# Designs tried in a protein design chat: VH-VL binders against q10081. Part 4

Target 1, 150 residues: q10081
Amino acid sequence: MSNLEFVYKYFNSLDVKELYDIYLLRTNVFVVEQKCAYPEVDEIDLKCGHLMLRNANGKLVAYARLIPEQQQTVRIGRVVVDPDERKNGYGRKLMLQALETSKQEFSSSKTFVLSSQEYAQPLYRSVGFKKCSDAYLEDGIPHVEMRLEL

## First folded at step 22 (VH-VL)

Design f2
Fold by OpenDDE, look of step 22:
Structure f2 (fold): chain C 150 residues (1-150), chain A 122 residues (1-122), chain B 115 residues (1-115)
Amino acid sequence: as target 1 above (150 residues)
Amino acid sequence: EVQLLESGGGLVQPGGSLRLSCAASGFTFSSYAMSWVRQAPGKGLEWVSLISGSGDSTYYADSVKGRFTISRDNSKNTLYLQMNSLRAEDTAVYYCARTEDTGYTYYHMDVWGQGTTVTVSS
Amino acid sequence: QAVLTQPASLSASPGASASLTCTLRSGINVGTYRIYWYQQKPGSPPQYLLRYKSDSDEQQGSGVPSRFSGSKDASANAGILLISGLQSEDEADYYCMIWYSYAWVFGGGTKLTVL
């Protein structure tokens, strides 16, 4: 068995180290790596669930937000894999767990949506998401809306 | 006082039908999801079905899908379980249980009835 | 394989601590699940004890003694119900439960005997 560990917590249940690791990873990728200055930390963090994947060394290697919406919908956001840990299949593992966790935490959820950067679509398609919008810019980066209905 | 009272249990032959009722009192019935949980003699707990507070969402264990139907009448504060095509393995005490319903998440069953016994035997 | 596995029985002495385990099937990550615990005594319906997701996300049922607490063992992929200061009245069957694949799933239950 792998030594990978998934943990899902809401903001108030996060310890300082967990919060630090989340923001460090998100900032390093979405702000620094992607060269995009935007309000990365937002009030949604206070309300949503935080899915963390850690390796055997305790390193946060992947992360996603789960955000409940109306009509039995869950939005999956801030999907990120540590740059040094890519090509290990963590992205797909994360998404599969995100769906499972959504069904667990949001018991009546039937629809899952996300805003995908255009280049990331293959990852989401691999777990069943389908594009459901034309391309649009979000913080200057091309995105598409994707949906999965279960 | 919050209370749940099951009724409708009895002896039925295999292939037969039975309708259970659960009368709720002491709380806002429509604000809670309701569950049926059964326990075969000398066995553990088995969740059977759940219905949301509004009644718009229903869920079933694989063992009863297609045979059992959960429903509710919020005007009567009553939960129902229509059981068709009953089998010997359906023999159990059937509990109704109040289940928290936030609209997004179902939580634990915090109030239970005393149960009603269903015996399926030829 | 069952989604939740519990030992059939456990014995402990009065005053001691009892740890009841609820092992999740491989591939189901305990760290993401809220584990619910119920106590059932002979001739009675189950009683809700507590739910546990994390130390900062634990909810105890009304009237449940504080000596009941939840935890997780990530290495064992298991939820744990800890009963401290075991009393004779704690002799009962204990069930764990999770919401999985749009269904409530109970463990097989553990019969706790207080010697």
Scores: ipSAE 0.855, ipTM 0.940, lowest interface PAE 0.5, mean pLDDT 96
Fold by OpenDDE, look of step 23:
Structure f2 (fold): chain C 150 residues (1-150), chain A 122 residues (1-122), chain B 115 residues (1-115)
Amino acid sequence: as target 1 above (150 residues)
Amino acid sequence: EVQLLESGGGLVQPGGSLRLSCAASGFTFSSYAMSWVRQAPGKGLEWVSLISGSGDSTYYADSVKGRFTISRDNSKNTLYLQMNSLRAEDTAVYYCARTEDTGYTYYHMDVWGQGTTVTVSS
Amino acid sequence: QAVLTQPASLSASPGASASLTCTLRSGINVGTYRIYWYQQKPGSPPQYLLRYKSDSDEQQGSGVPSRFSGSKDASANAGILLISGLQSEDEADYYCMIWYSYAWVFGGGTKLTVL
């Protein structure tokens, strides 16, 4: 918008504060807020890209990770907006940037996929994703697979 | 020594066709994507097209979509650009450029040919 | 508006430093992009200089002097090519480039004059 800043880094380029902020936000939401105990930090973090959205104060307000997969596919994961910042439209902004960054970082990408919690589907549909699976449980939470073909 | 050598340029009338070639040597051709970049007289650089190392993926600038076709023959270490329906604004020096291809992403053009001149004029 | 905008020309003295800017169009976030820089001298094809995403992710082309370095200005949404200790041989056109929407996109280029 104006004072918002997107930063995209791979794990080895993250500084300690960035990594801290990412894990703090992810755990606060995916583990604590959603009351879901699971191995939130995983080895994918080591090899995927990390997209960060910060406000003018330097606060991490939104985050996603971009995971390259086979067949020119990019998975967008760990999509999260700070609970205190969710009415600012950061979710859509993050997803639009995630797609753009995916096209930039994974030049040959043609397909984008994600696992959406059922309630979050409208956000992803708004940027072009379509449901492509039946509902399934992931760590006890209902999810659907969504896909965007370009 | 890594080398790229363009050929096929010349004078052609509007609406005409021309096929450019780029002969590569000194490296594993199929391991790299290849790009065409052109430069009109006195103007800046304009990317034209890219083809992946395997040849399975191709990309075009909007200005040439539907008119130009990029291809490659890895057995001959040769890159091609078929240019149809040529326009005056296609007049330029056309460079072939080696482009790093990791299989996921394309990086910079690190090796360039000397270019071949295409002139579209009545 | 062009995806990448560069000043048409820049002049600097030998021994001085020159900062060449590559401004990304509004809505394109410089912090997420790898910016490539090329140098072109008259009568020659472009030469790759370096790519820059961050301080920890910078790569220079072979044979490129260390006086060339990349950076970003987030506030200006711009990539920057810094040339320190300018030499007469640095007089050339400089182009920035990014991969955007499945295409390579060049800036308009900056003509650097060393006076």
Scores: ipSAE 0.758, ipTM 0.915, lowest interface PAE 0.6, mean pLDDT 96
Fold by ESMFold2, fold request of step 24:
Structure f2 (fold): chain C 150 residues (1-150), chain A 122 residues (1-122), chain B 115 residues (1-115)
Amino acid sequence: as target 1 above (150 residues)
Amino acid sequence: EVQLLESGGGLVQPGGSLRLSCAASGFTFSSYAMSWVRQAPGKGLEWVSLISGSGDSTYYADSVKGRFTISRDNSKNTLYLQMNSLRAEDTAVYYCARTEDTGYTYYHMDVWGQGTTVTVSS
Amino acid sequence: QAVLTQPASLSASPGASASLTCTLRSGINVGTYRIYWYQQKPGSPPQYLLRYKSDSDEQQGSGVPSRFSGSKDASANAGILLISGLQSEDEADYYCMIWYSYAWVFGGGTKLTVL
């Protein structure tokens, strides 16, 4: 197995290179690859946790943000795998670690939610999420809310 | 001066019940999560249960699930542990402990009571 | 399998250093968890010493001497409590603790003897 490393930091603990790496990966996928013009960098980033997966060479290969919400709920957002690193199982590894990290960093969290594009639902189902809404548009793209209760 | 005072311990037969109380003073009780931790004679520490500051979240060790119920009355600054179906292995000193609750994360137990002794024997 | 494993005992000389380990069960990665350490002397409740998750996420208990410190050994999947400059009053039981699966979990404790 390769020397993979998860790093979790709340926003104020990120260093400038970590922040740069996160925004490069996110904008390259969510704006450039998906051809979707929207304010991808938002103020939620200032008040949430940032989960990074790095390979042995230090490359950021996957990322998610963990957002505490009301009623013992954590929202997992901006789930992304570097395009050149896909099909290595990093999406599933990231989601499992996001759940484990959320239980550690948000001690009472029992409900986990996310907004999924339709194509990504199989990944989230594989770690126990279930659809809980009708489809809706987010930035012009169909999404569904998915939820996991522990 | 922050203080925690346990009471309600004693001798009880197997299968019996006891209710422990922990009286809190010197701090805003509802802002802290509370735990029960026990220590059997000559043994290590075993966490028993935790309740959030609001009382909305409760947690139990597997060894006591279904038999023990943690509760609190924030108007009386009092923590409770209802213990049912007691067994010999429940014999221990029971401590109440205060846990920092940041609204997101439970941290260490910073203030402990002196404990109350529960003995389960026939 | 125990979630946390500590050696039952450890001996060290006054003035030396003691390194107390807290090993997590295989399948539970020490890197994810904040490791808490407590000291307990006979006849007293435990006292909080410190917690450690990473160099950017650690905290010393109030009044705990700086000669107590926390770290991790990732290759051993273990949290570490280091006590340098051992003094006779450091003779005590030491427990590690983590928040795991919606429960506080203590290790079995290490009895430190200062000879």
Scores: ipSAE 0.649, ipTM 0.878, lowest interface PAE 1.7, mean pLDDT 93
Fold by ESMFold2, fold request of step 24:
Structure f2 (fold): chain C 150 residues (1-150), chain A 122 residues (1-122), chain B 115 residues (1-115)
Amino acid sequence: as target 1 above (150 residues)
Amino acid sequence: EVQLLESGGGLVQPGGSLRLSCAASGFTFSSYAMSWVRQAPGKGLEWVSLISGSGDSTYYADSVKGRFTISRDNSKNTLYLQMNSLRAEDTAVYYCARTEDTGYTYYHMDVWGQGTTVTVSS
Amino acid sequence: QAVLTQPASLSASPGASASLTCTLRSGINVGTYRIYWYQQKPGSPPQYLLRYKSDSDEQQGSGVPSRFSGSKDASANAGILLISGLQSEDEADYYCMIWYSYAWVFGGGTKLTVL
C-alpha cells in the first residue's frame, strides 16, 4: 500500500531541499510544461504556508501554497501535481488537505479562494468550490475566480 | 501583572438567565482573543465560546449555541457571557481565558481566571 | 466517537517517565493538528504546558521545565506528552486540546498519580 505524507511549513521553516523540490515541481509544470514564461517564483512565497505531499520514496508528488488574505480569507495557489504522478487522485487529496490545514493554521478563516484555469474547474468543484467571476487573463491564460464559503 | 477575574456566578432556576463578566488587567485587552471554559463538578474541561480581539468573530460549542452569547467591551477591558435558557447540565465553574490571537491563528489559552460558579437547580 | 481520547488514569514512579497519549478520532489525522497540553491541579485553573505539531512547529510554555516534551505517534494517531524525571508535583490532571471545526476541543483528561 502507498505511504503518503503531507508536510506543511511556513516559509521560514522550510529547509533548503524542501524549497528546491517545491520550485523544481512548480517551474517544471507552470513554466516548462505550460510553456508560459513568467517570474513564477514571487515574493508571496516568503509570507505564506507551503503544503507538500510526498510518496513513500520521499518524492514531492503534489504541492499548494496557502496565502492568508484580508476578510478572513485563504487563497490556495500554485496547485500542482507532478506530471508522472497524475491519475492517482492526488489533486483531490491535496485540495481536501489544503482546506483542513488552512482551518488549522488560519483559525478564523471562513472563505477559501483560488484562480482556476478552465480544465481544472472540475477538480475544484469536486471539493466544493463554485465559480464566482467571469473569465479573465492571467499570464495570457483564461482563468476564473472560484470560492468556497463556510 | 496579567490578571483575569470572573464574576456574576450564582444559583439560578432552570430556564433562567445569568450574565458572567471577566475583568482584564495588565495587558492590551483588544490584542487578545478570549474564551470561556467550564468544568462541571468532578468532570473535565469543556470549551464554551471564543471571541476575537476585535470582537468581529465569535464561536460557540454546540452545547450552548443559541442560548449563550459571548461579547466584549474593549473600552472597559471586560469580557461577558450572557447565558439564557439555563439547564442543570450548565452547572459548572466558568473560567475566562486569554488566547493569543496573531490575526490569523488562535493559539493556547495562556492566562486563566480563578473561575466563578454557576449552579442551575430547582 | 469522541474527537480526542485520553486514558482516564496513569501511574508512574518518582524519577521515571510518563507518556500520556491523546488519540484522535479515526478519520482525523494527527499530523494535521497542533496538540496543546494543559496541567490542572486540584482547586486551581489549568496551566498551559506546551504545544506540538512537528519538530519545526512546537512551543514550550513559559517556565515549563524541559523535562516536559511533546511528540506524536503517527501509527497510533496520537499526540504524546512525555514527562521525564517525574516529581511529586507532577501529580495532576492533564488535558490535550486541538482547534477542530472552528472550536476548541478538550480530551477527557488523564489523572497522573506519582507513587
Scores: ipSAE 0.629, ipTM 0.877, lowest interface PAE 1.9, mean pLDDT 93

## First folded at step 23 (VH-VL)

Design g1
Fold by ESMFold2, last read:
Structure g1 (fold): chain C 150 residues (1-150), chain A 122 residues (1-122), chain B 115 residues (1-115)
Amino acid sequence: as target 1 above (150 residues)
Amino acid sequence: EVQLLESGGGLVQPGGSLRLSCAASGFTFSSYAMSWVRQAPGKGLEWVSLISGSGDSTYYADSVKGRFTISRDNSKNTLYLQMNSLRAEDTAVYYCARTEDTGYTYYHMDVWGQGTTVTVSS
Amino acid sequence: QAVLTQPASLSASPGASASLTCTLRSGINVGTYRIYWYQQKPGSPPQYLLRYKSDSDEQQGSGVPSRFSGSKDASANAGILLISGLQSEDEADYYCMIWYNYAWVFGGGTKLTVL
């Protein structure tokens, strides 16, 4: 088994290599693999938390961003697992840690939301999210809003 | 400069009620979350309740839920704790303490009052 | 099972070091939590010492000497307060605290005796 380490930092605490690793992983999946040309790097990154999962060799194997919103809400976005690391359960580990980290880092947050594609809904349901919208298009791909309330 | 002054403690019978006040001065009261923390004689610290700077969010220890109500009046720079259905185990020194409220995160309690004593006894 | 467990007492000599532990309940990973430490002397309210989550996320309280430091022992699932160069005025009760499940939770406290 691999030793795993979660690292959480708000944007201004990231070092340049961490930022590079995050954007490499995100763009390789959300732009290249998903064949979706859009401005994947956005200004939300400057004002949110960044949750990284690294293996024993220091490779970034999974990532999510945690975005504080109004009404005691945290949006979990850019949920991604490195394609070569899939089927290791890292998606679920990441989501459980994202919830615990959000409750720690955004002390008042009791509502958690995300925008999910069809393939990811089972993962989010397994950690307690429920669909709360009709389908809509995001960058040409059907999505639904999902919500967890504590 | 920064000051927190608790008042309203005293002797009360079990089942009784008491209202504690904490007067704040020397800082922008509405920018800070406020907590009540109690300490029974010879015992450790127990957090009781927290209220956000705006008053929109309140939190309670399980031991006091349904019996205690935290509130604040930002126009009077005053924090309150309404204590109902008092029990012997509520006997303690009650401190008020402030925490910077960033709108997202609560951190340490940086300024504490000197406390007010509540004794619940027949 | 208590959320935070601290040993009830610890003794150490002047000039030595004391390592105070704050162990989190099984199922609560110390790596996720910011550990806050408070000192309380008899007859006084507690005073904030420091907080520690990681080397990149820590903060020393105003006026708190650098001989007080925070760390974690992941294998023991514990936060650590290290006090080096012990002085007689360090004799006090020490409490750890975390934000857990929408509540501040204190440990039971450790009485440090400097003999």
Scores: ipSAE 0.688, ipTM 0.888, lowest interface PAE 1.6, mean pLDDT 93
Fold by ESMFold2, fold request of step 24:
Structure g1 (fold): chain C 150 residues (1-150), chain A 122 residues (1-122), chain B 115 residues (1-115)
Amino acid sequence: as target 1 above (150 residues)
Amino acid sequence: EVQLLESGGGLVQPGGSLRLSCAASGFTFSSYAMSWVRQAPGKGLEWVSLISGSGDSTYYADSVKGRFTISRDNSKNTLYLQMNSLRAEDTAVYYCARTEDTGYTYYHMDVWGQGTTVTVSS
Amino acid sequence: QAVLTQPASLSASPGASASLTCTLRSGINVGTYRIYWYQQKPGSPPQYLLRYKSDSDEQQGSGVPSRFSGSKDASANAGILLISGLQSEDEADYYCMIWYNYAWVFGGGTKLTVL
């Protein structure tokens, strides 16, 4: 049996080590690995929930942020799996937990949205998201909006 | 002093209708979500419906969807439950309850009324 | 298969502790959910006791004695209500509740007898 643990906290409940782990993982992937210089840490972090997946050793292996928006909508953003932990199914586990956690933490939320790079669309489709926009640039990289209605 | 007082219960035949009311006082009614919870004789609690403080969001237990309608009149500090197509299994004491709401999350029911009895019998 | 399962009854002696369980259906992970607890005495409406999601996310109801506490048993997929220092007034029905699939769901209730 696995000792995988999901931890969810709203920003003001994060401790300093959790925040450090989140930003280390996010910047290593979104800035360094993607070779994309941009202000990856933004104000949205202050007003959203942070979903962490830790393994038995306490390592942060996957992360997403859950952003409440108007009209009963939650945006799932910064979806990331540690590069050394890929191919363990953590991306799909993270997305399923993000939906379940959003329904718990944002009781009225029935619409879920995200901005997907092309290569990630199959992951999001596997949990029920559908493309709902033309392609657009986000930080110089093509993205599409995807949506799930419960 | 926070108070909730239900009314409108009674004896009805199957297929009939009733409207329950819950009069609220002692708090800012529009700032709170409200629930109906019922309890059949000798049975446990069953949540029936929830309405948000503004009235813009409503939720129903599967057992009552399509037959019951929750509503509120914030100018009268009153919660309603319109019950149509009543069945014998709807026989219960119906409580109204104030539901904790912190803006994004519904929390527990912190204040309950004394209940009003609905009996559905042929 | 019920979403929440509680034992129908439990008895314990005055001064002892009672541990009331609320087991979630297989496939629903207790770790994700806030477990709410209510007490109901005969002839009265229910009273909110407390909620528990984790040690950093819990809340005691107004006026509820600290001898009531919440926890979870992850291996049993269950929420736990612990009542220590049992008093005769604790004899009541106890219900757990969660927000699940856009609905409040109650457990079937446990009748606690203090002998």
Scores: ipSAE 0.685, ipTM 0.887, lowest interface PAE 1.6, mean pLDDT 93
Fold by ESMFold2, look of step 23:
Structure g1 (fold): chain C 150 residues (1-150), chain A 122 residues (1-122), chain B 115 residues (1-115)
Amino acid sequence: as target 1 above (150 residues)
Amino acid sequence: EVQLLESGGGLVQPGGSLRLSCAASGFTFSSYAMSWVRQAPGKGLEWVSLISGSGDSTYYADSVKGRFTISRDNSKNTLYLQMNSLRAEDTAVYYCARTEDTGYTYYHMDVWGQGTTVTVSS
Amino acid sequence: QAVLTQPASLSASPGASASLTCTLRSGINVGTYRIYWYQQKPGSPPQYLLRYKSDSDEQQGSGVPSRFSGSKDASANAGILLISGLQSEDEADYYCMIWYNYAWVFGGGTKLTVL
């Protein structure tokens, strides 16, 4: 049966195939599917952790980046599930692992933040995030800031 | 040479209080997180508490929460552990230890003191 | 439910290998955690040996012989300390440790006897 594996690496530990897989997935979803005209590859990638979920065949099926910020805070960003792998519960698995990995890799961080599109709020609430801002538009798409405090 | 020297141990009755000190030398004290680790006679290691280099973050084992307070005075290169409401189960050798800290992540305890003995008995 | 479980004792012959296990509680995946190992001899403070999370994230303590190594057994949900070429001086207590839920957590320790 299909076994899932989480792989976490800080940027400088990624190999070239991992980096390719990450950018392919992010670009296909955020740029092509969602038509976001935001620079998808940015310098934050150089200074953060990269959390990958791979299936038994080695396919990257979900991804998030974990960004250490000031005041014991980790931002979870670029949360994405491969379109062909949706409705398998990978989004929730990814978020639970992102929290657990952050507590391991950023030992002092007790505050977790993200920017959520409207459709994703139920997912983030299911793992303990709460809305903490009014809605705002990012590239014409409503977003809210969400926070989890431990 | 990096050195850590604990003091302040002794005999105390249940319900009493005691304050441990750990004098640090040979390194930039404020750049390191510090831990207390204890070991009851004939028993294993139990981590007690950790404080970050700046003192902004503190952490406690469940067994001591609400009774023990870790603190540091970076101007005196000294780590403290205030122990209140002491119980017989707190009887142990108490070590202070220097903890590698990258600013994001705490790593292993690389330098340990000799320990100071706390005995809680009627 | 202990977070980390170690067998209380283990015996092995000089020159053989010893495999010391550190099993994480059900529901805590060993793959996520960096496993730290310490050696303690009677009358002395513990000494750091090594840490292991993965082949790309591991570190040997300074002066620790290369015959000490770390690994994981995912099917047993355990960290492993392997000591090859056992010597009488390796007789000691061995502790694993992880950072879990904003606390350092030690295992109960394994007394290794070399006989």
Scores: ipSAE 0.702, ipTM 0.890, lowest interface PAE 1.5, mean pLDDT 92
Fold by OpenDDE, last read:
Structure g1 (fold): chain C 150 residues (1-150), chain A 122 residues (1-122), chain B 115 residues (1-115)
Amino acid sequence: as target 1 above (150 residues)
Amino acid sequence: EVQLLESGGGLVQPGGSLRLSCAASGFTFSSYAMSWVRQAPGKGLEWVSLISGSGDSTYYADSVKGRFTISRDNSKNTLYLQMNSLRAEDTAVYYCARTEDTGYTYYHMDVWGQGTTVTVSS
Amino acid sequence: QAVLTQPASLSASPGASASLTCTLRSGINVGTYRIYWYQQKPGSPPQYLLRYKSDSDEQQGSGVPSRFSGSKDASANAGILLISGLQSEDEADYYCMIWYNYAWVFGGGTKLTVL
C-alpha cells in the first residue's frame, strides 16, 4: 500500500535527524502517551542497533532497537509504532524485519527475547514469540517476557 | 605471513566421498571463523559452509546440507570439509577462506587459499 | 528469485567511473544489510574489497585503493560498488555478498571490462 523503507544503523552512524526522530517518537509514546516518567534515553542506545521504518514521506513510522546479549541471544526493545500510523500493520512488519535483521547483523543469534507490555503480546505471538514469564512491573507497567527460539 | 593452503581435491565418482583440508598459518586460527567457498568451472562463487572459531556453530548451504560436514582442529590449525554423496554439480574449485568472528557476527572473508579442485565424474 | 542479482557484464572506459549494482530480492530491505564486495581476476582467488552498510559505516580491505567505495540505492533496493578513475587492472569479476538466513549469499557476479 505504501512505499516503506527500513534502515538499520548503529548509534555512531545515525545522523542528527535520525536521532531526533527516534527520540521524538520514543518519548512521545513511552513517556507522554503512556504517562510514564523514566530514563527513556539510556546507555544501551550507544551500543545497540537501531531499526527504523520510514514511509514515502520520510516520516519515522516505527522503530525498534536490537540488543545483543549472551548465549547468542538478541533482545528486541523499544518497539514502537507512531500513534498516527497504527492499525496499518507496521508493528508486524517491524517485528518481522527485526528478526531478519537480528539474524543478519548478529549472525550467530539463535534466541530472540523481548519484554512485552501485556496488551502487546498478540503482536509478538503473531511472529512466533511465546510468553515465558509471569507478569512483572517495568517502570510501573505490566510486562511479560517473551521468547522465540530458532 | 597469513596463509591458507587447501588440499585433498581430486577426481571422484558420483556417490563417492572426499575430504578436503585447509592448513592455516600466520594467525590465531581459533580466533576466526572459517568458510568453504566453491566455484564451478566458468561459474560464480558459491558459499558452501562456515564454522565458528570455537567450532560450536556450523552453517551449510542448502545445496550441500546432509552431505557435507565442516569441522576444524584448532590444535592443528586445520579446517576440514567432509564431502559425501558427491554429485557432478559439486565439481568446482574449493577455497577455504578466513572469516572474521566476533562471537556475535561473522564478517567478510579476508584471506583466501589458492583452492583445491574437486572433479566429480563417472 | 535469487537473493542477490548482478548484471552479467559491464563495460566502461579508462578514467571513467563504473557503478556495479547488487540488487536485493523484493522483500529484503537493502537499508538493513551490510553489503560485501569481492574482486576476482582470472586464475586467482577472490579478493575482499570492502563492506558497506552506510556512509559512516564502510570498511575497506587492506591494500584496496580508495577509488573503490560502496553505496546504496534505496529506490532500486540495491547495493552499489563505485569504482572511480577506472584503470585497466580493474578489469575483473566482481561479486557482492550478504549474510542472509544463516548463510553467506553471493551475487552472480559482474564481469567488468575496461575498454
Scores: ipSAE 0.909, ipTM 0.956, lowest interface PAE 0.5, mean pLDDT 96

